VH-VL binders against Rho GTPase-activating protein 7 (ROPGAP7). Designs and how they scored, part 5

Target 1, 201 residues: Rho GTPase-activating protein 7 (ROPGAP7), of Arabidopsis thaliana (Mouse-ear cress) (q8rwq4r167to367)
Amino acid sequence: LALEDIDGSPSFLEKALQFIEKYGTKIEGILRQSADVEEVERRVQEYEQGKTEFTFDEDPHVVGDCIKHVLRELPSSPVSASCCTALLEAYRIESKEARISSLRSAIAETFPEPNRRLLQRILKMMHTISSHSHENRMNPNAVAACMAPLLLRPLLAGECDLEDDFDGGEDNSAQLLAAANAANNAQAIITVLLEDYGSIF

## First folded at step 6 (VH-VL; framework fv_lecanemab)

Design g9 (from a1 with light chain D32E)
Fold by ESMFold2-Fast, scan of step 6:
Structure g9 (fold): chain C 201 residues (1-201), chain A 123 residues (1-123), chain B 112 residues (1-112)
Amino acid sequence: as target 1 above (201 residues)
Amino acid sequence: EVQLVESGGGLVQPGGSLRLSCSASGFTFSDYGMHWVRQAPGKGLEWVAYISSSGSTIYYGDTVKGRFTISRDNAKNSLFLQMSSLRAEDTAVYYCARGEWFGELYDYYMDVWGQGTTVTVSS
Amino acid sequence: DVVMTQSPLSLPVTPGAPASISCRSSQSLLHENGYNYLEWYLQKPGQSPKLLIYLGSNRASGVPDRFSGSGSGTDFTLRISRVEAEDVGIYYCMQALQTPYTFGPGTKLEIK
C-alpha cells in the first residue's frame, strides 16, 4: 500500500510526506535540490531494517529524494494513461473557472479511489511547500517542475490516448520536440492543481 | 555556489553577427527558464528574450525579434543568444538570468543574474 | 506593449530616512489568479541587477525587511523604511504579466 502498511500504520511514503510538511517549508530549494543517491538508498534500506521514524535532524533533501525514489519505483504511475488524458482535456479548456471545474470533475469521476487518494496526498505536501515560497523560494511552478514527471509518467512517455500526430518512424529530433511539449503540459497541469488545490480537492 | 557566467561579447561592425554564451553551475539548469536582459551605456534595463526550461517556449522583445535567436543546451548547462544584423543600438552589457514559469501565466522573475558581457557595435 | 513609468527618477535621501518609489503600468497587472505580476530590481553601482520584490509584495530571499512592495492593478509602491548607504543604486520595476516583459526607466537613489 502506497500510503499505509498492511497493519494500517503510516507507510514510508506517508512518513516522508509528513516530515517535509513539518520540517521542509523553510528549506530553500526543497524538492529541487538532489541529495546523494547512495545516501538516499541507504536511508530507504534503514527503513526496511526497522528505522521507521524520521527525526527532526534528518536532511530534508534526503527525505525529499526518498519520496521521489518511492514514486519512481512504483510499478504503475500514480496517474494512469487514461487519467492523464482526462486531465489534459480538462486543462485545455480556455476559461480558468471552467478549467478548474473540469479538472475537479475529471479527478472525482474518472480516477480509481487509490490513485485519487495518492495524487491528493502528494499534492497536499506540494501545496504546503509552494504556499511557503517566501521562505523556501519554491513557487507552485517550481514544485510542479520537480514532481510532474513522477506523477504524470504516461504523459511524458507518450502513452496517453489523445492524438498521435506523428509516424512511428519519426526521427530523434521530432521525438525530442514531442517530449518537451509533454513535459511542459505535465508541469502546467500540476501547477494548476497546486494553485487551486482547495477548489479541486 | 549558484553561478551564471556570460561570454562571447566584443567589438563587432554594424550588420555583423555575434554569439553570446552563458554557463550555469551550482544548480540543475534544466529545471529553469532563462532570460537575456541588456543595458545600453548609461541607460536602463531592456528585456531581450526568454526560453523555457525544456526549450519549447521562446519569446523575444520587439527590438530584437527576427534578428536574435535564443537557444539552450541542457546537457552542457549552457544558454546562447545568436545575434544577427547588429546595429549601433544593440551596444549594451548583456546579462543572462534565471527565471520561472508560473501557472497559466509566465512569471518571469529573475532571481539569479550573471555579471554580464559587453557587446559594442561600431565601425 | 505594457509601458512602465516610475516617479521620481532621481531620489536623494538622508541616511536613516524613509524612501518611496512609485511605479505605474499602462495596463492592469492583476491577473484573475489574484496576483499582481510586478517585480522590483535593484542595480547597485558596478553590479548586476538583484531581485528585491516579486508578485507585487513578496520579498526575495536575503532581502532585508526594511524593503516592502505594495499596490494593485496599475499603481505600485516600493518603500524603504530606513535607507542605508548600501541601498544606493538604480531601482527598476518590471511587469511580468505579458510578453514582451517591460522595465520602468529606473529611479536613482542617492545619499545626500
Scores: ipSAE 0.000, ipTM 0.426, lowest interface PAE 18.5, mean pLDDT 84

